# Designs tried in a protein design chat: miniprotein binders against q9bqp7. Part 181

Target 1, 240 residues: q9bqp7
Amino acid sequence: VPQNWFPIFNPERSDKPNASDPSVPLKIPLQRNVIPSVTRVLQQTMTKQQVFLLERWKQRMILELGEDGFKEYTSNVFLQGKRFHEALESILSPQETLKERDENLLKSGYIESVQHILKDVSGVRALESAVQHETLNYIGLLDCVAEYQGKLCVIDWKTSEKPKPFIQSTFDNPLQVVAYMGAMNHDTNYSFQVQCGLIVVAYKDGSPAHPHFMDAELCSQYWTKWLLRLEEYTEKKKNQ
Short names: E, the ipSAE of ESMFold2; O, the ipSAE of OpenDDE; V2, 0.75 times the mean of E and O plus 0.25 times the DockQ between their complexes.

## First folded at step 14 (miniprotein)

Design ye12
Fold by ESMFold2-Fast, scan of step 14:
Structure ye12 (fold): chain B 240 residues (1-240), chain A 94 residues (1-94)
Amino acid sequence: as target 1 above (240 residues)
Amino acid sequence: SREELWERIFELIEKGDKEEALRLLREYIEKYPDNPLALFIVADLLFDMGRPEEARKVLERAKELAEKTGDPDLIEYVELLERLIERLLEELKK
């Protein structure tokens, strides 16, 4: 409703993504500027509730595992996530059959978890690719842009040890997805329009991943919330 | 308002005024009984205050409500605190 807010979808672009050549998925490297990243904006605009929970979790984990045990735990979680993303990029790359794949990357429980989702993914257009919103001046690195069940989506791959069957249990992930979508739709490095999002939560034990599909209406709702977080970040930065 | 009361609770926790935060949390829960996070915070504060038996009872309520409302992120926090409470209770028994 505010007059100066920017739309998530670009009226200059086709809603039907037929103009893109899918011969090689785009992989634009992230160029760090003074321009904030999506993850930085979200981290700097956490609610007092979110900050409290994160701080308490850290304190309780350290109490359970010790300082060294906590460092090992967080390092292992980071490494597992990194390996999962590397495996997905390899699987979805057009060169998957021509290149040797690391067997250890491909046999994780997380990869087993997403197999049924991957069967519905096709027409990959971007992998591990940088996006920038040229007028709102933020950047991001998205995981994947591909068709999911025939709809072009920004797809975000997440790992979890616990079930997340509802979209509201995925925290700020919907905001991250729509931030990437809005950036891509207004980035001159891309020629197509994305109107849908998909958050895929994969599980360590190999149980079936939960796909959280976000249609255009839901994306528009989360876009409004993302714009508020971006405004809050801008105000905080001005006051420092 | 609900939002103002919620923000003030966190301010009291940051300030270290656990007793006043607990009083306001009880008031909040009476008015808004469907928030499993509020119950979790009560349990967490009781644990910090050396009241693990009371913490355990409130945490069980938080867990039940979190499972019903579909907040699996909170369930991870609940299970962590549950393990710590049980460890403390075992230590207190010798």
Scores: ipSAE 0.556, ipTM 0.863, lowest interface PAE 1.5, mean pLDDT 84

Design ye13
Fold by ESMFold2-Fast, scan of step 14:
Structure ye13 (fold): chain B 240 residues (1-240), chain A 94 residues (1-94)
Amino acid sequence: as target 1 above (240 residues)
Amino acid sequence: SREELWERIFELIEKGDKEEALRLLREYIEKYPDNPLALFIVADLLFDMGRPEEARKVLERAKELAIKLGDPDLIEYVELLERLIERLLEELKK
């Protein structure tokens, strides 16, 4: 159990829409800050096994592709992910006009992959929006907050050609989702309560995306694990 | 304990004591035969040590076990190392 335990849910908030909630999705910009991001905390608290596998994968990829080839590969993966997130933000924005669309972004295999998930998404409340946990001292940039099959969720969109849980894409995704959720639930820029998470893994070839729904109980379990990672990060920072 | 043995193996790898790491990995595999990751690490170390034929044999076993146990994520690491071993073995024929 974490020594400095803090609740993921805010007892003073409701998951029901309020009259004070904006009619357009919130998009609070991430500001330059000395406070660590969710991503930094997770990267700095990897297990020895995870560190080993990441370093070996990098070395082996460089052997196969060369230094320049590896740089191109990683740049392309980053660009594909960025374009996928830009397309999703455009699709989910209620005021997006047709002439402002990038038609090429909307025709990717990744977008085809998520079509059946998007049919169940409604009531978008936040897109590409910054969250901060003032008490626990961390920040993040979440992808989306919307209703999925009638449940208000923090939704995290992932791209994958092949599964890579030992490298960035999968193994800490539930921790990212609950970290964003806990921050949002205690962030004064937001007035509502989120109790569920959704990780959507989209595929480049257009194969149907895999949704990983996290109910309130599962979110609470991962929240405890996130708090342990955050404590580990804080202790390592003190020992520098 | 399992966790202590596992941690010790990675410490030996980090120190560059690859032979002792291999010894403990083989002991670990004997106790926990259903872990394809341990077999993958053996193959990876053998490749690093310039022993690609031995690496190939162990990696084939790791792949079969990963498929049987339904570990598609490890299969990608296995296939990457497999391609590198095949390339090295082809170069050594020249």
Scores: ipSAE 0.583, ipTM 0.867, lowest interface PAE 1.3, mean pLDDT 84

Design ye14 (at its last look DockQ between E and O 0.73; V2 from the best seeds 0.69)
Fold by ESMFold2, look of step 15:
Structure ye14 (fold): chain B 240 residues (1-240), chain A 94 residues (1-94)
Amino acid sequence: as target 1 above (240 residues)
Amino acid sequence: SREELWERIFELIEKGDKEEALRLLREYIEKYPDNPLALFIVADLLFDMGRPEEARKVLERAKELAKKLNDPDLIEYVELLERLIERLLEELKK
């Protein structure tokens, strides 16, 4: 249990986004980082089990592919993820899209994979936008804030080569989502708040993506786990 | 406790004491048989110790249990190690 519980929602903000609908999604720039990012907190608080699995996977991949083969593999995975996120930003904000790059960015199995999800996405409020929790002192860069099937969500887009039909298979992704939610809900750059999260896992072969919807109750459960990770991170830094 | 034993196993692995880690892992598996990750770690250690025949047998058990529990990430780790074990077994026959 966290020593200092803090609510994920801001009681001074409306549950319903009744502010004027912005004509272009917010894209708050990321500031030079003196305070920890969500991803750094999660990386620095991995369990010994998680560290073991990651390190052994890396060693075994290097044995299979060779050092150069592994470097190429990881570079390709990173590039595919980057292109996927760029394509989604372009699709969700067409007013700012370069025509030349739209055709190349839109040709991928990952984009095909999410088409059925995108039909349920509307009212985009933010894309690739920085969030900061001023009280808890952490920062993040969220992928998207939009309505999914009528509910305003922080949406995280993930690529995967293997199926992830259950939210448990997404590991720390729910923690990322709720950390972004908590930060956004307490960030003065945003005039509204979100109560739901969505993790969308897209597949390279174009298979239908798996949406993992997180209602307010589930978000609150993961928020408690996020607070514990943040406490653990803070404690480690005091002892450095 | 279960968590104390589990943490001690990883401490031994970190220090490179593979024989003692393996002994505690076998004790852990007897007490907590529904953990395919423990079986995978045994197989991984046996592979590193140059005991690929034993590693293969344990890994088949880990794979079967990981499939029953629908753990696709562990299945990926298992299949990667399985390929490496088979390669080593072929090398050792030469």
Scores: ipSAE 0.632, ipTM 0.899, lowest interface PAE 1.1, mean pLDDT 85
Fold by ESMFold2-Fast, scan of step 14:
Structure ye14 (fold): chain B 240 residues (1-240), chain A 94 residues (1-94)
Amino acid sequence: as target 1 above (240 residues)
Amino acid sequence: SREELWERIFELIEKGDKEEALRLLREYIEKYPDNPLALFIVADLLFDMGRPEEARKVLERAKELAKKLNDPDLIEYVELLERLIERLLEELKK
């Protein structure tokens, strides 16, 4: 189906730790580049359905909350998500890098929501780290790479005010995860192989987070869809 | 095809031809009854067209089907539109 198919997994790599792996989680900074980011590709290749739903949601929210209310709502959602990611990076970092910045961050409902997931997370290899697919020419900033229940995963942390019990409830999130996975598996800054994904949806009220585990087969299925989105993006850019 | 019909519906909505979009949505729903999003779009268009009573009836069906199929994202859209429809209907009473 995609014209420029490329494998998600790298046969030259293993998910097992080796002696050349760094002792602390990698945190490679995202460099400003002409190369498109995963989020940019996904945003610019939304289907007519996705565009319709996003535009309608904005219109209806503004109708309900008013212009100022909508601005406040979106700012609060953004800030809560940012704080949640900062807290998780602090918790998962062996260096306790962010611990002293805001103790109240660690007491949020979102952090309570993920406690049962965090108990199954170990062997953190990357946190807030840049990835680049050198052959397919895209970049991204992933949240976390760690073992979840013994499986090395690209982990994406999401906040939601309402329940999201099924993977189809996360929209383009599976595509984002496999895009990061494929990039990392072919990025010379990393030496290991990731074959699984995990989308964790945390809840504001502290209700148990929903983990959406993606095994290698499911990742391969979403990878094909990601390649189609990337191909569409590339064609649109050539024709502008 | 299903995909072509679905795309055509959004093209009509974009052009502002809401009546023709509703006609094709009805055709789509008859052929593909397990898509609660199609019912939601009907309700949303009816609301936009100033037909809140009809919108409420269709939205109720969309909500029931979305819950049966475990589509919590669509339920969020449904509940938002439901609140707006009820607000409008209360205003129209007075």
Scores: ipSAE 0.636, ipTM 0.889, lowest interface PAE 1.1, mean pLDDT 86
Fold by OpenDDE base, look of step 15:
Structure ye14 (fold): chain B 240 residues (1-240), chain A 94 residues (1-94)
Amino acid sequence: as target 1 above (240 residues)
Amino acid sequence: SREELWERIFELIEKGDKEEALRLLREYIEKYPDNPLALFIVADLLFDMGRPEEARKVLERAKELAKKLNDPDLIEYVELLERLIERLLEELKK
């Protein structure tokens, strides 16, 4: 049980979208502060086993590809992910920004993969927007807040070369999503609340993406796990 | 505890005491035979020790179990190590 329990949902915020919500998605810039990011917290609180496996994988990849080959591989993976997110931001942005769509960004297997999910996405409220939890003292950059099948969600887009049909196969992504939800729900820059999460795993070959929907109950369960990770991080930093 | 045993195994590997790490992993596998991760680490250590034939045999079992569990990350690691083992075996035949 977390020592410092804090709710994921804000009882002071209404779940009803105010009719006055701007037609333009929010894009709050991330401020580089001494405040840890969600990603940093998760990375620093990985188990010894997880760290060991990742290090072994890296060593074996370097053995297979060489040092330069591995750098190129890592760079390509990063670039593909970045281009995918840029393409999605362009697709989900209002039509007025459509004139500058690089058609080359839209021609990817990952974009093809998510087409069936995008059909169920509407009411975009935020894109690439910073969130801050002032009380729990962490920050993050969320990909998207939108309605998925009529439910307002924090949506996190992931790229994979391998099928991830189960939410358990998405590693710490559920923790990332609920961390963003909890921060947004208590960030003064946002007037609304989210109760659901969605992880979308897009595939390079254009095969149908896997949507992992997280209802309010599942989000609450992962929120408890997130709080424990945050406490572990805080304790580790006090001992350094 | 299982956690303490794993910590000890990782410490031994970091110190370069691969033989003692293998011993502890084998004892662990005897107690918990359906752990594909432990089998994978055994195969990985055997590979590092220049014992690719033994590594291949252990890795086959790890691969079967990883597939049964539908762990895509572990399957990837297994397949990577499999390629490296086969490459080493080919080099040793030359």
Scores: ipSAE 0.726, ipTM 0.921, lowest interface PAE 0.6, mean pLDDT 91
ESMFold2 (binder alone), look of step 15: mean pLDDT 80; pTM 0.741

Design ye15
Fold by ESMFold2-Fast, scan of step 14:
Structure ye15 (fold): chain B 240 residues (1-240), chain A 94 residues (1-94)
Amino acid sequence: as target 1 above (240 residues)
Amino acid sequence: SREELWERIFELIEKGDKEEALRLLREYIEKYPDNPLALFIVADLLFDMGRPEEARKVLERAKELAKKYGSPDLIEYVELLERLIERLLEELKK
């Protein structure tokens, strides 16, 4: 149980459309700040098991690929993920960007993988948008807020090369989603309530993406775990 | 408790006491036999200690349990270690 509990949902907000809501998705820029990000908190509070597996994976990959090969591999994975997010933002934006779209980005295997999920996504409210929890003092950059099968969700897009996603990424991904959700629900830059999450794992070979839907009850359960990680991070920083 | 034993194993690995870590891992596996991650860690430690033939045998069991009970993510680590073990065994043949 967290010592400094705070609710994930804001009783003063609704998930229903408001007439004052903007017609275009919100994109609040992430400002440089000393306040920790969701990803920083999670990285600094990994379990001993997660730390062991990550370190062993790195050592074994370096042994297989060499140091330069490992750097190239990780750079390529990062670049592919970045391009996938850029393509999704472009696809989900209601208007053409000022810059020309790179048509090749829209034809990747990852985009093919996610097509069947995208047909069920509508009512986009935010894209690549910064969130800040003013009371709990953390920030984040969420991928997307939109309706999935009629439910307003924080949607997190993940890429997976063969082999499958890493244990720490899959383990902490629900925590990342609810952390963004709780921040957005209490961020004065937003006026709506999100109660559901969706983690979409897309595959490089174009095989169908796996959606992991999180209802309000499941989000509340992960929210408690996120608060414990945040408390651990705060105590660790206080004692350093 | 189960969680205390599990945490102690990682502390021993971090300290570099691999033999004691293996001893506690075998004790853990006897009490909790359906954890494929524990078997994977045994195989990884054996590989790290220069015992690839023993590592291969344990890893095969870890692979079977990971398919039955484990996560797809663990299979990724199993396959990586499997490739390294086979490469090392081929090199030792020469």
Scores: ipSAE 0.604, ipTM 0.873, lowest interface PAE 1.3, mean pLDDT 84

Design ye16
Fold by ESMFold2-Fast, scan of step 14:
Structure ye16 (fold): chain B 240 residues (1-240), chain A 94 residues (1-94)
Amino acid sequence: as target 1 above (240 residues)
Amino acid sequence: SREELWERIFELIEKGDKEEALRLLREYIEKYPDNPLALFIVADLLFDMGRPEEARKVLERAKELAKKTGSPDLIEYVELLERLIERLLEELKK
């Protein structure tokens, strides 16, 4: 029931391979802009419950680890996530066979965790690539667009050292994926249609990653929720 | 309404009116006994207010209800607070 409804899928596009498709994955750089990012929209539209849980988690972690320990913990989590994404981009880039010989890149627990998922990933079309929805006026940086088990997906890689205390952030992950999908489907820098999503949660200890596949119907349901969050963000900015 | 009462509780917590927040949380729990998050918030506030023995008892109730209602995501918040309460209680013995 968003006031400014817009379709997630573009009827003018196909998910089938085209002869004009690039041989290398697209990597459009994210430009600094006043246009809000997907992550900013989601962060600015958290419920009071989500805000409370996040603030309490931070306070309790600081009590457990100390201020310096908490900063070190969060810095390490961020660094590990960054390295994981860099490793995945390298593995999935053209010349992957050559990159596979880099022992340091391939020996992290997170990379071990996703090996069984990676075996089902092929036909990579975009990596670490910027998307913009010109009509709805938001931007994002997606991790990967590739075929998973034969279906073209927006793929989002997540790291988890332990279960995430902010549960609503896991539900916001589907919103991120469909927001990127809707933007890409209407972005002139891309020519194909994505109808499915995949969220992959990788574990530090190498335990098998959990894939959360989203079919077209599920993506449409989350798209409606994303539009409501975007509307809320826009209204808050207008009233300030 | 349920939503208005829930929102008011968070407003009171944000303003630092913890005693009034606890009063409304107890009223909320009486009317809506199937929300383990409400019990967790009670335990968290009691811990903040220097009442760790009461916090521990309420937190155990939150943990049991979370398992019954299929809220496994809340378990990590519960376990973090549980560790802090036990640490505080051990320090108070000294």
Scores: ipSAE 0.567, ipTM 0.867, lowest interface PAE 1.4, mean pLDDT 84

Design ye17
Fold by ESMFold2-Fast, scan of step 14:
Structure ye17 (fold): chain B 240 residues (1-240), chain A 94 residues (1-94)
Amino acid sequence: as target 1 above (240 residues)
Amino acid sequence: SREELWERIFELIEKGDKEEALRLLREYIEKYPDNPLALFIVADLLFDMGRPEEARKVLERAKELAKKTGNPDLIEYVELLERLIERLLEELKK
């Protein structure tokens, strides 16, 4: 049990849209300060197993590709992921922000991969938007908040070069999603309640993306684990 | 406990005591036979220790168990290590 337990859901909020809610998806910019980010907390509290697997994977990849080849590989993966997120933001946003490069983004195999998921996404409320938990004091930048098959979800888009997700990215994905959810539910910049999560793994070859839906009960289970990681981070920082 | 044994294995790996880590990993696998990650770690350590023939045999078991238990993420690690082992074995034949 976490020492500093706090509820993930806000009893003062509803998941139903209000007339006062903006018609355009929210995009609040992330501002850096001393408050830790979700990704920082997770990186600083990795288990010995996670650290081992990450370091071993890096060593094996360098053995296979060479140091320069590994740099090129990781740069390409990063660029592909960045372009995929930019394309999704463009597709899901009603704003006229289209540019010449959007044509190239939309041709991606990753975008083909998510088409069947996108047909079930509607009611977009936030895109690439900052969240802050005002009581637990952490920040994050979420990908998307929208209805998936009628359920309001925090949606996290992931890319996989092969038709298999990276083992390193699977360890903390659910924790990242619920951390954003809990922050948004208690952030005064937002007025609605999110109770579900969705992790979508898209594939480079265009094969159908895998959706991993997280209902309210599963989100509550991962929230408890996130609170333990946040507590561990706070204790480690205090004892340094 | 399972958690204590698992943590101790990583402590031994971190200290560089790979033989003792292998011994505890084999004990762990006997008690908890449905964890393909444990088999993968055995294969990875054997490869590091210059025992590629043994590594290959254990890695095949890891691959099969990962497919049966629905651990597709681990298969990417398995395939990477498999390619490195096969390359090393080919070089040793020459």
Scores: ipSAE 0.588, ipTM 0.870, lowest interface PAE 1.3, mean pLDDT 85

Design ye19
Fold by ESMFold2-Fast, scan of step 14:
Structure ye19 (fold): chain B 240 residues (1-240), chain A 94 residues (1-94)
Amino acid sequence: as target 1 above (240 residues)
Amino acid sequence: SREELWERIFELIEKGDKEEALRLLREYIEKYPDNPLALFIVADLLFDMGRPEEARKVLERAKELAKKTGDDDLIEYVELLERLIERLLEELKK
């Protein structure tokens, strides 16, 4: 158990829609730089196994592509992911009458890949929105909060060039999702409770995306692991 | 025991003691045969040590096990290392 354990769910909040809930998805800008982000905490607390695999992958890719080729590859992957997220935000913001009319953002294999998932997504409450855990002192920028098959979820959109049909293949993504969830559930900018997560892995070739649904029990299990990573981060920061 | 052995393997790799890391990896695999990552690390270390024929053989086993366990991330690493091993083996023919 983590020394600084804190509950993921807020007993004072409901996961049911309320008539007073805003009809337009929330989009709170990320403003604080000194407070650690979820992604920074995870990057600074990788296991020796994760560090080894990442470093070996980099070395092997450089051997295959050359240094310049590797830089181009990683830049392209980053840009494709960014464009995919921008396209999804545009698609899921139905109340905006004036949208960026970049037809190329809406036409990609990744967008084709998620079409069947999007059919089951409704009741969007937040898009590209900042969360802060006021007690545990971390921040994040979540992709989406919406109902998936009737369950309110923190949804994280991922791109992959190869199929990832198992949640084990989503490398720290479950921790990222529950970190956002716990923050949102205790962030005064939000009034609702999220108890479920969804990691959607979209494919470049348009193959059907794999949804990895996380129920409340699974979220609670990953939340404990996230708290251990956060504890490790704070201890490392104290001892630097 | 399992986690302690696993951690020590990475400490040895970090220190550059590749032969001792391979010894402990083989012991680990004997006790825990369902971890495709352990087989991949053996293949990767063998490649790094200039032993591509041995690396290729172990990597085949890693690929088979990764497919059975659904470790799709590892399959990407396996395929990358496969391509590099093939290139090295072709160069060694010269």
Scores: ipSAE 0.534, ipTM 0.848, lowest interface PAE 1.7, mean pLDDT 85

Design ye2
Fold by ESMFold2-Fast, scan of step 14:
Structure ye2 (fold): chain B 240 residues (1-240), chain A 94 residues (1-94)
Amino acid sequence: as target 1 above (240 residues)
Amino acid sequence: SREELWERIFELIEKGDKEEALRLLREYIEKYPDNPLALFIVADLLFDMGRPEEARKVLERAKELAKKIGDPDLIEYVELLERLIERLLEELKK
């Protein structure tokens, strides 16, 4: 057990909506300050294996593509992911359906990939929304909070490409989800409880996306691992 | 323990002691033959050390095991290193 252990679920909250909850999904803007983000904590506490694989992958990709080719590749991956998230926010928000920036975003292979998942998504509570854990002092920007097959979930949308740059981030996806979940459950800007997670991996060629559902027990197990990473981050910053 | 040996291997790689890392990796593989990542790391280190023929042989084994286990991310990375090794071997013949 971590020395600074804290529960992921808030006993004072329910996963059922309150009368005071807005009918439109919440979108709290991320305000930058000195409090670390989930992604920063995870990046600063990678295992020696993760660091080795990431560094070596970068070196090997540069050897294959050249320096400029590698820059173009990584820029393209980033841009496609950004557009995919923008399209999903537009699709899932009733208030955003008329604010489409680019009609082509809605027709990408990634969007086709997730269609069967979207059919099971309803009751959207938050989209591209900031969360902060007041007690544990970390922040994040989550993709989506909605019901998936009747269960309220933190949903994280991922894109996959070939060759895959995700080797370095594969281990951290469940940790991101539970970190956002714990923060939201203890953030005064939100009034509900989330106990489940969903990681959706979408494909550029339109192949069916893979959903990875995390029940409350699995979330609690990953939460303990997240607390260890957060403790390691705090210790490293104290020594810098 | 398995975890201690694994951590020690990466510590040696970080220090640049690649020969000792290879020795411990071979010991790890003998004890835990079902880990395709260990074979991949051996191939990657051999490539980095200018030993592409040895790297190719080990990488072939890593690829087969990764496919049996069903690790698509590792398979893609293995194929990236495979292409680089083959390119280097072709250039060395010229």
Scores: ipSAE 0.532, ipTM 0.846, lowest interface PAE 1.5, mean pLDDT 83

Design ye20
Fold by ESMFold2-Fast, scan of step 14:
Structure ye20 (fold): chain B 240 residues (1-240), chain A 94 residues (1-94)
Amino acid sequence: as target 1 above (240 residues)
Amino acid sequence: SREELWERIFELIEKGDKEEALRLLREYIEKYPDNPLALFIVADLLFDMGRPEEARKVLERAKELAKKTGDLDLIEYVELLERLIERLLEELKK
């Protein structure tokens, strides 16, 4: 059990829309400050096993591709992921988007991969939006909040080609989702409650994406693990 | 304990004591034969130490165990190392 426990859900909120909610999805910009991000907390509290695998993968990839080849590879993977997220934001936004000029953004294998998931997504409330937990002192940038099969979810879109240092490991993906959820549920910029998560793993070749749905109970279990990682991060900072 | 032995192995790897890490990994695998990552680490260290033929044999075992245990994420690491081992073995033929 974490020493500084805090609830993931806010008893004063509901998952139903209210009359004061904006008609368009929220997109609050992330402001960098001394408060740690979800990704930084997770990166700084990786297990020795995770660190070893990441470092070895990097060394072996550099050995295979060369230094410049590795830089090009990681740059291309990052760019593909960025374009995938931009395309999804465009598809899910009811308003005309900034991506209107680039028709190629909407025609990737990753977008084909998620088409069957998108059929079950509606009621989008936030896209590429910043969250902050003022009590627990962390920030994050979530991908999407929308209804999936009728349940309001924090949705995290992932691409799967190969393990990569700039993509959070599968072990930490549920922790990211619940960290964003807990922050949003207590962030004054939002008025609703999220109790479910969804991790969607899309494939470059267009193979059907795999949805990993997280109900309220599973979210609560991962929330406890997130609080432990946050505690570990805080303790490491005190010992430096 | 299993966790203490596992942590000690990574400490040795980080310090560059590869031979001692291999010794403890051998003991770990004998006690806990269901961890494909342990076999992968053995293969990776053997490759790093210039022992690609031994690395190849252990890596094949790691791949098969990973399929059996559902550690499918590890297979991508295995295949990367497999390609590098084959490249090194071809160079050694020269």
Scores: ipSAE 0.593, ipTM 0.872, lowest interface PAE 1.4, mean pLDDT 84

